VHH binders against TLD domain-containing protein 2 (Tldc2). Designs and how they scored, part 3

Target 1, 198 residues: TLD domain-containing protein 2 (Tldc2), of Mus musculus (Mouse) (a2acg1)
Amino acid sequence: MEDTLSGEEGEEEEEEEPAPAPAPQDPVEPQLTEASQVLGASEIKQLSLHLPPRVTGHPWSLVFCTSRDGFSLRRLYRQMEGHSGPVLLLLRDQDGQMFGAFSSSAIRLSKGFYGTGETFLFSFSPQLKVFKWTGHNSFFVKGDLDSLMMGSGSGQFGLWLDGDLYHGGSYPCATFNNEVLARREQFCIKELEAWVLS

## First folded at step 3 (VHH; framework vhh_enristomig)

Design s58 (from e10 with S56E)
Fold by ESMFold2-Fast, scan of step 3:
Structure s58 (fold): chain B 198 residues (1-198), chain A 122 residues (1-122)
Amino acid sequence: as target 1 above (198 residues)
Amino acid sequence: EVQLLESGGGEVQPGGSLRLSCAASGFTFSSYDISWYRQAPGKQREWVSTIYSGGETNYAESVKGRFTISRDNAKNTLYLQMSSLRAEDTAVYYCAREVYYDSSGYEYFDYWGQGTLVTVKP
């Protein structure tokens, strides 16, 4: 009745359990079309480990950055037109904090929330923290004329960017169960970059 | 029909001052945010300053306290008063009408001038 571990049942097999997979190779750093002014090579490499498999190996194309293109959300929407792939938003604030979001699709003006559960928020505080979808709601991304919002569910947003792209906010939200991404709930953007991964 | 024409560039010594102008036509100037951008030889374009339709202003960190953006809506003209000029300010300066969306969601694209060259050298 009781199984014996003498190996009589597995006589022709050297191991009865599937062989363990080798440790994952450290992936090659993604190829960026330009240097990031927000994240260093180490941070880019760390963040890349959390991207969906479907964008593994895809180059990061810089579509918008505040230092080059000005502080305007409307300009971000304009320069995002024609892009269909997922987007990384990278931010650095007045305290030198680095944080942002991965959007499953291009940043755009919308009537309501859009996107998929691949969307996440992140911060380097200084260790990388990734806040993935909780499944509680589908309030991933909403692009208004005067604000961009990522994550919701409590009247507050996981990441909120003013149309001037200078003022922003971060609050815990039901979508991502995130921590405040910056050192404070309201922050000033020093640099914002939008990277398309297609 | 939308046109932006920059003027006022030239050579100036370090520590000097210049005033750039941008004459706009073909649109309701007072309704739009208008910006200055620059591009140094061999470098990518960078944003310098914006003056919003409501009169508020914003500046790149590298020019804060040295440059002053202003507008004259009656003359459809944008200005950039540059003081304490440095060699690093050498660039072609462009004015731009920023992207605008009306209440129906219709997009009005950005428009750019041809640029005016500023050279700061001893």
Scores: ipSAE 0.261, ipTM 0.688, lowest interface PAE 4.5, mean pLDDT 86

